# VHH binders against Growth hormone-regulated TBC protein 1 (Grtp1): the designs that were tried, part 9

Target 1, 359 residues: Growth hormone-regulated TBC protein 1 (Grtp1), of Mus musculus (Mouse) (q9d3n8)
Amino acid sequence: MDPAERAQAARARVPRIDPYGFERPEDFDYAAYEEFFSTYLVILTKRAIKWSKLLKGNGGVRKSVTVKRYVRKGIPLEHRARVWMAVSGAQARMDQSPGYYHRLLEGESSSSLDEAIRTDLNRTFPDNVMFRKTADPCLQKTLYNVLLAYGLHNPDVGYCQCCAQKPGSSAGLRSSLTGMNFIAGYLILITKNEEESFWLLDALVGRILPDYYSPAMLGLKTDQEVLAELVRMKLPAVAALMDGHGVLWTLLVSRWFICLFVDILPVETVLRIWDCLFNEGSKIIFRVALTLIKQHQEFILEASSIPDICDKFKQITKGDFVTECHAFMQKIFSEPGSLSMTTITRLRKSCRAALQAQS

## First folded at step 17 (VHH; from u4 with E1Q L5V L11M Q39R S75A R87K A88P V93L R111W L116Q)

Design v4
Fold by ESMFold2, look of step 17:
Parts: structure tokens; C-alpha cells; sequence
Structure v4 (fold): chain B 359 residues (1-359), chain A 121 residues (1-121)
């Protein structure tokens, strides 16, 4: 069969809706997808078998050197919710808090929080059939509940303070919640459990990503400066390019950090990143970012203007390097070199202090 | 009718070799990843090896890596397993299976009848 017949046959066999409910784009390469997934299916088969043996033990999932190695190689989808809950500490928090999530849903919400969430529901995954108002069941109600409960659980998340500084109260809160709606949406798609999604969101937003979603977003700003320092240390030519054009890192990478790569990288790759994020914490975000930049350093260095730099940073999140998620994940643990949470914590302290001194 | 027929089994002394074949019919063989699975007496199924649709990627259970080689000939609709340095622990009924991803996990859809491999000294 010639290439044109192969492409036609692939389009007929591969569903237009992916396994997570997302419509494939008009220009989707169905034949390339079949080749990718056939390879990945072999990988997934071995992982499923290895995990089945690991999970037959007399204990539950516990953090260990063995579990870390298995998580880095990928958590099978059938076990993902269970393993995420265990290694993130979300299961322990849920067990310590019987009935708490449901009591939050019985509480009073502000009109500004309600407006922000409902506006974000209309914008969350318009290309996902399960999140449309016409779906039965429609996941918008589930998403609303998770976001509402989290807003009540963590009152400093992106509302009130942000609204006081902006013309409209819901506009400020909605800006702070935009990344959270995508994160919560993925959690709901993977766990298929409203309460578990809430506790996993708490693990990410409340503990792993320090102060990303407050109105000032000091944690997010800090981590963007930490990335700038890491690039200066590890990829000085790229740092020189950025300095030479006066481009702030927030223009290039803020969506990477605040959305945890949702709608930036392919779904399978995002899930593999999140596997490691729940187990090893926020250093994973820096490993991913540094790997993307290092792999494409020569391409980035060709840039001649600020718009060109921005365009190149959008382009490096696409293509086979990121679509081939198993190889990509192997590289995030080798290409950046050593990068410990101790190093990240020290850089966060100094970068935060520098940001606050500029007040 | 989708059908998989294994052959090439037999009795072999330890250290010996066998080549298993699996003839596929009733579906477009080259469209699917394939797997070998074995069942030893008194044990459940054990995954042995898998191969992507084009043959470009293969992997093996740790117990057989370095001794077994999976391959395919898409023109002949045939899957192969070359087994070298056979051990008594390799004694089992060997099946080929069409590899799919169903729901949230890999599945072995459509099995052959199996071919017996016996390794004894």
C-alpha cells in the first residue's frame, strides 16, 4: 500500500475523538499516530505487567526507590489515580478528613467566585465532548464542584485580593483560576472521581506549586526567575540571547508552569510528567523546561527578534520530540544534569527575596 | 474470522533452540502490534514479548531477554519467536495474541490454540 492509501486507511480506523474525549484537529496525522501508538503499546504492555507484580505485595503503594523508578517509566492508566493519591499524600489527607469535601460543597459561596468558575466552565476544553453542555453526563458540573470546593478550602487562591486590584472582581479571580480549571479537568478525566480530584488538586495547588495561584502569583513569578537562573547556569548562550533582546521569561513560559503543560504538550506526555510531579515534586517542572530548551538550543539561538523568540518557544513544545513521550521522559532525567530540591529551594529563596526587594 | 495458529513447538534439551511461528488470518496483520504469551503448568499467563505493527520496536520479559527474539514478516502474515539457550523454566504452552489497548489497559485480544514447548534434561 502506497503512502496515500495508508493515510486514508488510518483516518478510517482511528476515531476522531481520542480516548480522553478530545476531538482531533483537522490536520491531525492519523498515520503517524498509529505508528507512535503501536510502539507505545509495546511499552505500556511491559509497564502494566511490571506494575501488576509490584502491586501484588501485602502493602499499599509507598514511596520508595523502586516506586520512583517505576513512576519515571510510567504509571499504567488503570493504576494512575491510586498511585497519584498515594505518592502525593492526597490519600492520607483524604483519610484524615472524612466528609470534609462534601461539607465544603454545602457552604456558602460568593457571587464573584461563582461567576469566575461558571465563566471558566465555558472555556474549559471546548474540544472535549464530555465537557460540552450537550454531553450526558456532562463533566461541567463535576468541574464546578471541584473548583468551588477548592476555592472555599483555600480562600487565598486567586480571588478577593486580585479582584480588589482590578476593575471587575470576577475578572481577577478568573485569571487566577484559568490554570486550575484545566488541571482539575484533567484530574477528573483520569480519576473519574470528584473527591479524589479535589484532594489531588490540593496536592498540586496547595503543596507542590507554592503560591502559584494567589492574586500576586509570587510563587509563579519566583519559579520563572529560578528557571532564568538555571538557564544562565546551564545554557548561557540562551540566557545571553534573552538578555540581549530584553525578553522576560514570563512571556515565554508562564503557561508551562501555571497550566502544568496542559494544552502545551501532548496528553500522553502531560500525564507522564504528572506521574513524576506527584511523586517527586516541583523539580520535575524545571527538568521538563530545561530539557525542551536544551534540545532546541540551536533552533532558539537562530532568533533575531522578540516575536521570533516567542514563536520558537511555542514551536519547541510540538513535534516528535515531545510526542514520543517515553523517550522524552527518559531525557528529562539525564539532559538537565543534577537538579535537586535542595538546589531549587535555595534558588527560590534568593529569587523571592530579589522580587520583594524591588517593591 | 480472525484466527491465529501457532506452530514449531516440541521437546528440546536445555541449551537448545526452537523457532515458533504464528500464522494470522482474517484481519490485516500489518495493522496490529502482536505478542507472545506463555502458560506454564499450574501458573497463569505470563507475557513473553511484544512487537510493534511495523516491527520497529520490540520488548521482552526480563526472564527471556537476551535469549528470545520476536520478529514478524508482514508479507507472510506471520509472527515468529526465536528461542535460544532454552531452560527448563521455559516449558510452557506458547500463544500468540493480537495486542490491543482497551479501556485503560493493554489487552491480549484473540489467542491461538498454543504450541507446546518442553525443555527437559
Amino acid sequence: as target 1 above (359 residues)
Amino acid sequence: QVQLVESGGGMVQPGGSLRLSCAASGFTFSDYAMSWVRRAPGKGPEWVSAISRSGSYTDYADSVKGRFTISRDNAKNTLYLQMNSLKPEDTALYYCAKLEYTGDRPTFDVWGQGTQVTVSS
Scores: ipSAE 0.831, ipTM 0.952, lowest interface PAE 0.6, mean pLDDT 88
Fold by OpenDDE, look of step 17:
Structure v4 (fold): chain B 359 residues (1-359), chain A 121 residues (1-121)
Amino acid sequence: as target 1 above (359 residues)
Amino acid sequence: QVQLVESGGGMVQPGGSLRLSCAASGFTFSDYAMSWVRRAPGKGPEWVSAISRSGSYTDYADSVKGRFTISRDNAKNTLYLQMNSLKPEDTALYYCAKLEYTGDRPTFDVWGQGTQVTVSS
């Protein structure tokens, strides 16, 4: 069969809307997707069986070596919310705070918070049919509630402040700065539960990624510098390229971090990353970033200018390497090598101090 | 009509070998991942092996890994299971099944009638 014929046939078989409600782009490679999915389906089958056995035996999900291993191999969709809730500690917090979420929603919100959230709602997943205003149920409403509750729960989160910056900043810059609406959106898609989404958001923003969304975004800036140091240690040629051109890492990877790869990588890949993120913590972000860079090191090193570097960093987030989520996840645990929390903590300390000294 | 027909089962001694076949009809066989599932007496169904549509990727239950080999011939619309080093615990009715993703989990939407495999001394 001619490649064109194969492509056409695949397009006829694969729905335009993905299982999560997203419209596939016009340039979507349906044939490649079918091939990927056929392979992935086999993987998912085994994973489903393994997880089913694991969950039947224990009544609950507890952190263990076994769970860690299984999480790295992927959590079946049917169990994903439950496992995220358990391994992140979100379930425990929810259980300890009965009615808390609803009480938050009953409280008075500031006009500024409300406006900021509503602005973000309109630009959150415009390509998702479930987030349309006409959708039933309308996930925009759910998203509003989750974001509102979180804004009230954590007033130190610069959700409103990031929005208050200059009227002229493009809608795109604003969305890239908050990132929280996208994260919450994915949580809603997976949990299909408003309160659970809130508590998982709390786990991510409040515990796993401290200070990422503070007004100063000091945690985010710190971690970008940490990545720079990790690249210097593990990928010295890339570091030399970046240094030689004077490229700021924030220009390249800020969205990766602040959005936790949402809208950067394919949905399934992001979910696999988040499986590990909830279980193992923020080190996963570094593994993902390093793996992307390492895999495409030669390609990146061909860059001759800052715009070229930026373009290459965009390109490395696309294609078969990132679509093949299972293989990708195997790579994030092998390619970067050892990456301990001790090392990360040390680097965070030093990088944060350096940033503060410059301010 | 969509149909799967298994064959190749029989009685063998422990350590013996069998090769199962599954003939598919009524659908485009090459477009679908396929699986073998078995059911032992008094037990529920147990997934044994699966293969991607092109045959490029295979996976196995831990209980059969290293002993069984799944393969397919898309030109012949046939799925195979080579079973080596058979054990009494492998005694079961073996089914060929079509893999489908429905909802939030993989499912088997088409089954054959099964072929009996008996491993006994």
Scores: ipSAE 0.898, ipTM 0.969, lowest interface PAE 0.5, mean pLDDT 93
Fold by ESMFold2, look of step 20:
Structure v4 (fold): chain B 359 residues (1-359), chain A 121 residues (1-121)
Amino acid sequence: as target 1 above (359 residues)
Amino acid sequence: QVQLVESGGGMVQPGGSLRLSCAASGFTFSDYAMSWVRRAPGKGPEWVSAISRSGSYTDYADSVKGRFTISRDNAKNTLYLQMNSLKPEDTALYYCAKLEYTGDRPTFDVWGQGTQVTVSS
């Protein structure tokens, strides 16, 4: 068949609503997805069997060299919530805090916190059928509860009104968006459990990504500078292009970091990244970013202006390289080369100091 | 009217070879990933191998990897399993199955009646 006939046949077989409740975009490549998923289904079948054997027994999931290898190869969706809860420490926190989440919801909230959350609920995942007001159940109330509880739990990392803006905005000013509503939304879709979503959000915001979501966002700004330094070390031609045009990394990558790739990369790929993020921590973000840049280095180097560089950085998050999530995840552990936590910690210290000296 | 019919089983000595076939009808075979599953006497089903719709990707249970080869001929609507270096523990009723993804997991949607493989010393 010609491409148009293949595309139409694939549209008839592939549902318009994806497994997570999102309507596929108008330009979605149904034929490419069908081929990808047929391959991925074989991969998932073996993973499901190996994980079932691992999870059979008297104990729960615990961090180990074996679990790390399995997580890197992918957590089956049927086990994802359980494994995320275990490897992130969220399960332990929840078990040690009986009733805490519900007590947060019973407390009096600030009117400004309530208003910030309510203002943005209508804009969170308008293309997801489970978040529409007509859905039964509608996940907007669940999302409201998780965000409210987290804002009360961690006042230093408060929800602010501008943080609920759509992550697909190309305008920049990423510092005005936290992305917590989109992160919490994904957690709710995967766990289907309000309290687990709260504790997983706490694992990310409170421990894995400290100071990303406070008003100063010093941790976020620091990590964007750390990426800039890693690119200078590993991809000097790209660094030279950036320096030559005077482009700020925050214009290119802020949504990658603050939204943890939600609505940047395909859902299947985001979930595979989060599998590793919950187990191995924030170095995964750098591995993903460096892999995207390295794979598309020659394409990026063709840029002739700042808007062109921005456009290239949006384009490298699309296409088969990122849609084929199993191959992509293999590459994030090979393509960046050595990337130690010692190096990242050193760079974080120096970049943080430089940012504070500039203020 | 969806049908899967396995054939090619039999008795063989350890170290021998067999080739299983699975004839498919009642659905568009080339649209689906396929799998072999086996059931040994007194045991539950064990996944053996799977193959993508085009045949471009295959994988195997660790217990058979290197000894078994899955393949398909979409023009003939037929799935195959070449089994080499057979062992007594390979003795089982072998089924082919249509592989699907249902809810949050892979499922074996349609099964054949099976073909018996017996490996005895």
Scores: ipSAE 0.823, ipTM 0.950, lowest interface PAE 0.7, mean pLDDT 88

Design v4
Fold by OpenDDE, fold request of step 22:
Structure v4 (fold): chain B 359 residues (1-359), chain A 121 residues (1-121)
Amino acid sequence: as target 1 above (359 residues)
Amino acid sequence: QVQLVESGGGMVQPGGSLRLSCAASGFTFSDYAMSWVRRAPGKGPEWVSAISRSGSYTDYADSVKGRFTISRDNAKNTLYLQMNSLKPEDTALYYCAKLEYTGDRPTFDVWGQGTQVTVSS
């Protein structure tokens, strides 16, 4: 068959809408995806069997060496919500707080919070059929509730402050708030449960991540500086390039962190990352970032200007390397080498102090 | 009609070898990942091996890894399982199965009639 005929045949076999409700782009390579998925299906088969056995034997999922190993190899979609709830501690918190979520929704919200959330709803996943206003069920309503409840639960998140900032200064803050809605959206897609999505969001934003979504975004800025230090340690040529051009890391990787790679990497790859994120914590974000940079180090080093650097950092988030999620996940645990939480914690402390001294 | 037909089973001594074949018809064989599944007497089905549509990727159950090799010839619409260093525990009815994805899990939607493998001294 002619390559064109093969491509057409693949287009006929692969649905335009992916399993998560996203419309595939016009330039989507259906043939490549079909090949990828066939390979991935073999992997999923073994994983499904292993997880099924694990879940039948135990009254619940507990953190263990076995669970860690299995999570790194991927959680089947059918078990993903359950495992996330268990390993993140979200289930335990939900069980300890009966009716809490509903009480939050019954409370009075500020007009500013409502407006901020509604603004985010309009821009959340326009290419997802499940988030359309005409969808049944309409996930926009679910998303609104989750974000409202969380905004009330954690007032330190900057949803309320976005309303007060003048259009020019708010671009950075708006970008930070735009991350949480995407995260919540993915949680809703996976759990198909409003309350579980809230508790998983609480796990991510409240416990796993630093204060990324505060008005000052100090946690986010800190982690970007931590990445810069890690790059200096592990990829000195890239660090030298960045320093030589005076490029700010926030211009390159801010969305990686604030969106937890949503809309940056393919959906399945993001979900595999989140499998590990819920189980192992924020260290996974750095492993992913370092792996992307290290894998494309030579390509990045060809950059001759700040715009060129920015463009290259966008390009490294595309292509087969990130689409092949299983191989990619193997790489995030090998390519960065040793990365201890002790090191990250130390760097966070020093970087945060430096940022505070500059303000 | 969609059909899978297994062959090549038989009786062998421990340490022996067999090669199973599965002939596919009624569908585009080259478009689908395939698997071998076995069922021992009194036991439930056990997944043995799987292969991607092009044959570029293979995987095995831990119990057979290093001893069994799955392969395919798409031009002949045939799936193979080379079984070496056979053990009594490998005694089972071996099925060829077509792999599909339901949206949240892998499944086997087409099965053959099976071929009997008996490993006994």
Scores: ipSAE 0.929, ipTM 0.982, lowest interface PAE 0.4, mean pLDDT 94
Fold by ESMFold2, fold request of step 22:
Structure v4 (fold): chain B 359 residues (1-359), chain A 121 residues (1-121)
Amino acid sequence: as target 1 above (359 residues)
Amino acid sequence: QVQLVESGGGMVQPGGSLRLSCAASGFTFSDYAMSWVRRAPGKGPEWVSAISRSGSYTDYADSVKGRFTISRDNAKNTLYLQMNSLKPEDTALYYCAKLEYTGDRPTFDVWGQGTQVTVSS
């Protein structure tokens, strides 16, 4: 069968709406997806069986060397919410805070907070049938509630006017709101539970990624500089290219960090990354970034201009390397080599100090 | 009319070998991943092995890995299970199943009638 006939046959068999409610794009490769998913289904079958045995003998999920190995190999979708809640500490926080989420929703919001959230709702997942205003039920209401509650819970995240650092400034506020709305949207799709989504968002924004979403976004800026230093250590040819063109790393990778790869990598891959992110913390982001860059360094090194570098960094987040999520996840734990928290902590300290002294 | 028919079972001594076959009809066999599942006396279904639609990827339950080999011949619409170094614990009714993904989990959509494998001295 020629490529056009294979694509038409696959399109007839593969649903237009993916399992998470997203419409597939016009240029979606249905035939490649069928082959990927047939392989992944075998992987998922074994994972489901292994997890079923693990969960049968235990009253609950707890961090351990065994759970870490299982998480790295993937959490089955039917267990994902439960495992995320357990390994992130979100379940414990929710259990310690009965009624708290609902009391936040009963609180009075400002008109500016309400307006900012509603603007973000219109821009969140227009290609997801569950988030459209015509959907019944429509998840925009659920997303609104989670974002409202979190803005009231943690005023440091930039939903308030003061978080923009200037009246009318959209750069800091819009970026912060955009990242959180995408993250919260995925949490809602996976948990199908408004309150759990709130506590998982708190685990990410409040604990795993501290200071990413504050007005100064110092944690986010620091980690982008940490990536630059890790590239100097591990991929010096790429670092030399960046230095030669004077390119800023934030131009290339900011959305990788602030949106946790949402709308950057395929949904299945993002979820596998998040499995590890909830269990192992922010070092996972560096492992993903380094793996993308290392795999494509010959392609990146062909660049002749800043726009060309930007285009290449967009392209390396697409294709079979990232679509085949199980193989991709295996590589993030081998390809970067050693990456200790001692090294990351040292780099964070020096990069943060440099940013504060020079900003 | 989707149909799966298993064959090749029998009695064998520990350490012996058997080769199971599963003839598929009523659907496009090459479009689907396939699985072997077994049911031992007094037990529920136990997944044994699975193979992707093209045959390019296979995997096995830990209890049979290294001893069993799954394969398929898409031209003949046939799934195979080569079983070596058989143990008494492998005694079961072996089923061929069409592997699918339904809702949020893998499912076995269609089952055969099964073929009995008995391993005893």
Scores: ipSAE 0.825, ipTM 0.950, lowest interface PAE 0.7, mean pLDDT 88
Fold by OpenDDE, look of step 20:
Structure v4 (fold): chain B 359 residues (1-359), chain A 121 residues (1-121)
Amino acid sequence: as target 1 above (359 residues)
Amino acid sequence: QVQLVESGGGMVQPGGSLRLSCAASGFTFSDYAMSWVRRAPGKGPEWVSAISRSGSYTDYADSVKGRFTISRDNAKNTLYLQMNSLKPEDTALYYCAKLEYTGDRPTFDVWGQGTQVTVSS
């Protein structure tokens, strides 16, 4: 069969809308996807069997060496919400706070918070059919509720502060808010439950991640500097390139961090990352970033200008390497090498102090 | 009509070998991942092995890993299972099955009638 014929045949077999409601782009390689998915389907089959057995035996999901191993190999979609709720502690918090979510929604919200959220709703997943205003059920409504509840729950998050600051400082705050709505959107897609999405969001923003979404975004800035230090340690040639051109890491990786790779990497790859993120914590973000950079080190080192560097960092988030989610996940646990929490904690402390001294 | 027909089963002594075949018809065989599933007496179905549509990727249950080999010939619309070092616990009816994804989980949407494998001294 002619390559063109194969491509056409694949296009006829693979739906334009993916399982999560996203429209595939016009230049989508259906043939490559079909090949990928056939392989991945075999992997998913074994994983489904293993998880089914695990979940039947224990009456519940508890952190263990076995669970860690299974999570790294991926959580089947049918179990993903349940496992995320369990390993993140979100289930326990929900169980300890009956009616809390609904009470938040019954409370008084500020007009500024409402407006900020509504503005973000229109920008959240325009290519997803489930988030359209005409969708039934309409996930925009769900997203609004989750974001509203969380804004009320955690007033230190930028959603509430955007209400108080004058229109001119709006660009940085807009970027932070854009990240949270994407995260909440994915949570809703996976849980298909409004309250569970809220508690998982609470787990991510409130416990797993540092203060990424505070007005000062000090936790986010800190972790970007930590990445820079890790790159200096593990990839000195890349560090030298960055230093030589005076490139700020925030220009390259801020969106990676604030969106937790949503809309950066393929959906399935992001979900695999989040499997580990909920179970093992924020260290996974560094592993992903380092793996992307290391895998494409030679390509990055060919850059001759700041715009070229930026373009290359965009390109390394595309292609077969990131689409092959299972192989990719294997690489994030091998390629960066040793990455201890002791090291990360130390670097966070020093980088944060340095940032505060500069302010 | 979509059909899978298994063959190659029989009686063998422990440590022996068998090669199972599955002939596919009524669909484009080369477009689908395939699996072997077995059912022992008094037990539920047990997944044994799976292979991607091109044959580039294979996986196995832990109970058969290192002993069984799944392969396919797309030109012949045939799936194979080479079984070496057979054990009494491998005694079962062996099914060929087409793999499909329902959107949330893998499933087997087409089954053969099965071929009996008996391992006994």
Scores: ipSAE 0.915, ipTM 0.977, lowest interface PAE 0.5, mean pLDDT 93

Design v4
Fold by ESMFold2, fold request of step 22:
Structure v4 (fold): chain B 359 residues (1-359), chain A 121 residues (1-121)
Amino acid sequence: as target 1 above (359 residues)
Amino acid sequence: QVQLVESGGGMVQPGGSLRLSCAASGFTFSDYAMSWVRRAPGKGPEWVSAISRSGSYTDYADSVKGRFTISRDNAKNTLYLQMNSLKPEDTALYYCAKLEYTGDRPTFDVWGQGTQVTVSS
């Protein structure tokens, strides 16, 4: 069969809405997707079998060397919510807090919190059929509740103040969005459970990524500087290029960190990253970032200006390297080399001190 | 009418070899990933192996890896399983199945009546 016949046949077989509710773009290559997914389906089948055996034998999921190995190979979608809840500590927090989430929803929000959330809702996942106002049920209400509860739970989150004071800013963030709406949206899509999504958001914002979402965003700024130091240590030619042009890392990677790659990398790749993020913590973000940069080092080094560097950093998040999510995830554990939490903690301490001394 | 017909089973001594075939009809075989599944006496179904639509990617259950080889001939609409170094634990009814993804997990849509493999001395 010729390419046109294969494309037409693929379009008839492949659903226009992906498993997460996102409409495929107008220029989506259905034939290429079928070939990719046929391979991935074999991988998913073995993954489902191995996890089924693991989950029968244990009765519950707890952190272990075996679970880490399985998580790095991927969590089956049918078990993702349960495994995320277990390995992140979110299940334990929820079990210790009966009725707490619902009591937060009974509280009253300020007008600025309400306005900030509603602005984010109107811009969250317009290409997802479950987030449209015409959907039944519509997940906008679920998203509103999770974000409201979290803002009341953690007043140090800069949700109301940062978003309301900087509408329309393009520097480092898309259209005054904080990133939490994208994160909560994905959590809702995977868990199909409002309260679990709240506790998983708490695991990320409160424990895995401290101070990313505060008004000063000190944790976020610190980790961007940590990436700069890791690039100096591991990829000195790239660091020299960046230093030579005086490029701020926030121009290149801010959305990678604040949105945890949502709307940057393909959905399945993001979920595979999050599988490891919930189990192993924030070092996963650095492994992903370093892998993207290292794989495309020669391409990046061709840059001759700041706009060219920015364009190349956008381009390296596209294409087969990131779309082939299983192969990509294998590379994030080999390409960066040794990267310990001890090293990251040390770099965070020094980078944070330097940022605080500047302010 | 979608149909899968397995053949090639039989009795063999431990260490022996068999080649199973699965003839497909009623659908475009080359469009689908395929799998072998087996059911041993007194046990539930066990996934054995799977192969992508083009044949470019294969994988196996840990219990058979290195001993079994899955392959396909899309021109003949046929799926194969070469089984070497057979063990008594491989005794089972072997099915081929069309591999699909439904909702949030891999599933099998259709399979045949199976072909019996018996490994005994």
Scores: ipSAE 0.780, ipTM 0.942, lowest interface PAE 0.8, mean pLDDT 88
Fold by OpenDDE, fold request of step 22:
Parts: structure tokens; sequence; C-alpha cells
Structure v4 (fold): chain B 359 residues (1-359), chain A 121 residues (1-121)
């Protein structure tokens, strides 16, 4: 068959709407996807069997060497919510706080919080059929509840403070708000449960990624600087390019961090990343970022201007490398080399201090 | 009619070899990943191996890894399982199965009748 014929045939076989409700883009490569998915289906088959055996044998999912290994190889969709709840500690917190989520929703919310959430709802996954206002069930309603509950739960999150800051700082606040709604959206898609989504969101924002979504976004800024240092250590040519052009890393990677790669990488790849993120913590974000940069180092080094650098960083988040999620995940654990939490913690301390000294 | 027909089973001594075949009809064989599954007496079904639609990717159960090889000929609509270094524990009815995804899990939506493999001294 002619490549064009193959492409047409694939387009006829693969649904326009993916399993998570997202409309595929117009330039979607259906043939490549079909080949990928066929391979991935074989992988998923073995993983499903392995996880089934693990879950039947053990009264619960506990952190262990075995669980870590299995998580890195992917959690089947049927078990993903359960495993996320367990390894993140979200289940334990939920169990210790019966009725807490519902009490939050029964509480009084500020008009400012409500408006902020509603604004974000309109921007969350316009290409997802399940988040449409006309959908039944309407996940937009679920998203509203999760975000409302979380805004009430954690008043230090930028959702509550957007009203108090001066008009000029609006761009940063808008960016922080836009990340959390996407994260919550994916949590809802996977858990299909409001309360579980809330507690997983709490795990991410409250424990794994502290201060990412605060008004000052100090945690986010810190981690971007940490990435810059890691790049300097591991990819000195790229660091030299960035320094030579005076490009700020926040321009390149801020969305990666605040959205946890939602709407940046393919859905399945993001979910695989999140499997590890819930189990191993924030180091996974750095591994992903470093892997993307390292894999495309030569391509990045061809850049001749800041706009060109920005464009290349967008391009490296697309294509077969990121679509092939299993191979990609193998790479994030090999390509960056050693990356300990001790190192990250040390760098966070130094970078944070530097940022505070500049303020 | 969608159909899978297994062949090539038989009795063999420990350490021996067999090659199983599965003939597919009634669907576009080249569009689907395929699997071998076996059922030993008194045991539940055990996944043995799977292969992607193009044959570019294969995987195996740990119990057969290094001994069994799955392959396919899409032009002939045929799936194969080469079994080497057979053990008594490999005694089972072997099924060819079409691999599908339901949206949340892998599943086998089409099965053959199976071919008997017996490994005994």
Amino acid sequence: as target 1 above (359 residues)
Amino acid sequence: QVQLVESGGGMVQPGGSLRLSCAASGFTFSDYAMSWVRRAPGKGPEWVSAISRSGSYTDYADSVKGRFTISRDNAKNTLYLQMNSLKPEDTALYYCAKLEYTGDRPTFDVWGQGTQVTVSS
C-alpha cells in the first residue's frame, strides 16, 4: 500500500476521539498511532497480568521495590486510580478525614474564588467531549467541585489571592491557575471520582510540589532554576547556549512544570509520568525535562535566536519519541543518569536562597 | 465468520520442540495484535506470548522467556509459536487469541479451539 493509502486506512480505523474524550488534532498521524498502540497493547497485556497478580496476592498496594518497578513499567488504567491513591498517601488521608471533602463543598466560598474557577472551567479541555457543558455526565461540574474544595482547603494557593494582587502581576497568576485546572481535569478522567481527585490533587500540590501554586510561585521558580543547574551539570553545551542568549528557563519550561506536562505531552505519556510522580515524587519532573532536552540536544544547539530556542523547545515535546510512552519512560530513568533527592534538595536550597536575595 | 484455528500440537519428550500454527480468517489479521494463551489441567488460563500487528514487538511470560518465540506471517494470515526446550510444566491446551483493548484493559475477543501440547517422558 502507498503511504497515503495506509494513512487513509488508519484514519478510518482509529476514532477521532481518544479513549479519554479528547478530539485528535487535524494533523494527527493515525498510522503512527495505530502502530504505536499495537505495540503498547502487547506491553499493557503483560502489565495487566502482572498487576492483577500483585493486587490479588497483597491486601493492598504498599511502597516496595516491586511496586516501584511495576509503577515504572506502567499502571494499567483499570488499576491506576487505586494505585495512585495508595502510593501517594491520598487514600490514607482520605480515610483519616471522613466527610471532609463534603464539608468543604458545603462551606461558604468567596465570590472571587468562584469567579476564578469559572474562568478556568471555560479554558479547561475545550477539545474534550466530556468537559462540554452539554455532556452527561458533565465533568465540568465535577471539576468545579474539586477546584472549589481545594481552594477552600488550601487558601495559600493562588486561586484565593488572585483578587488581591495589583493588575500588573496578572500574567503570573493566570499561569498558575491554568495549571491546576488541567491537573485536576486529568485526575477526574482517571479516578472518575470527585473526592479521590481532590485528595490526589492535595497530594500533588500540597506535598509533592509545594509552593508551586502559591501567589509568589517560589517553589516553581526554584525548581526551574534547579533544572537550569542540572542542565549545566549534565548538558553543558545546552547551558552555554541558554546563557549565551540570555534566555530565561521560565520561558521554556514553566508550562511543563505547572501543568505537569498536561497538554504538553501525549495523554498516555503524561499518565505514565504521573504513575511515577505519585510514587517517587518531584524528581520525576526533572528526569522528564532532562530526557527531553538530552534526546534533542543537537537539535536545540542549532538554535540561533531566542525565538528559535523557544520554538525548538516546543517541537521537542512532539513526535514519536514522546508518543512511544513506554520507551520514553525507560529513557527518563537512564538518560539523565543519577538524580537523587539529596541533590535536588541541595539545589533547591541554594536556588531558593538566590531567588530570595534578588527579591 | 471470524475464526482462529490452531495446529501443530502433540506429544514430545522433555527438551523437545514443537511449532504451533494459528490460521486466522474472517477479519483483517494484519490489523491486530495476537496472543498465545495456554490452559494446563486443573489450572486457569495463562498468557504465554503476544505480538504486535506488524510483528515488530513481542513479549513473553517469564515462564517461557528464552524458550518460546512468537512470530506471524500477515500475508498468510498465520500466527506461530516456536516452542523449544519443552518441560512437563508446559503441558497444556494452547489457544490462539486476538488481542483487543476495551478502553481500560486488554482483552481477548476471539479464541481458537486450541491445540494440545503434552510434554512427557
Scores: ipSAE 0.929, ipTM 0.981, lowest interface PAE 0.4, mean pLDDT 94

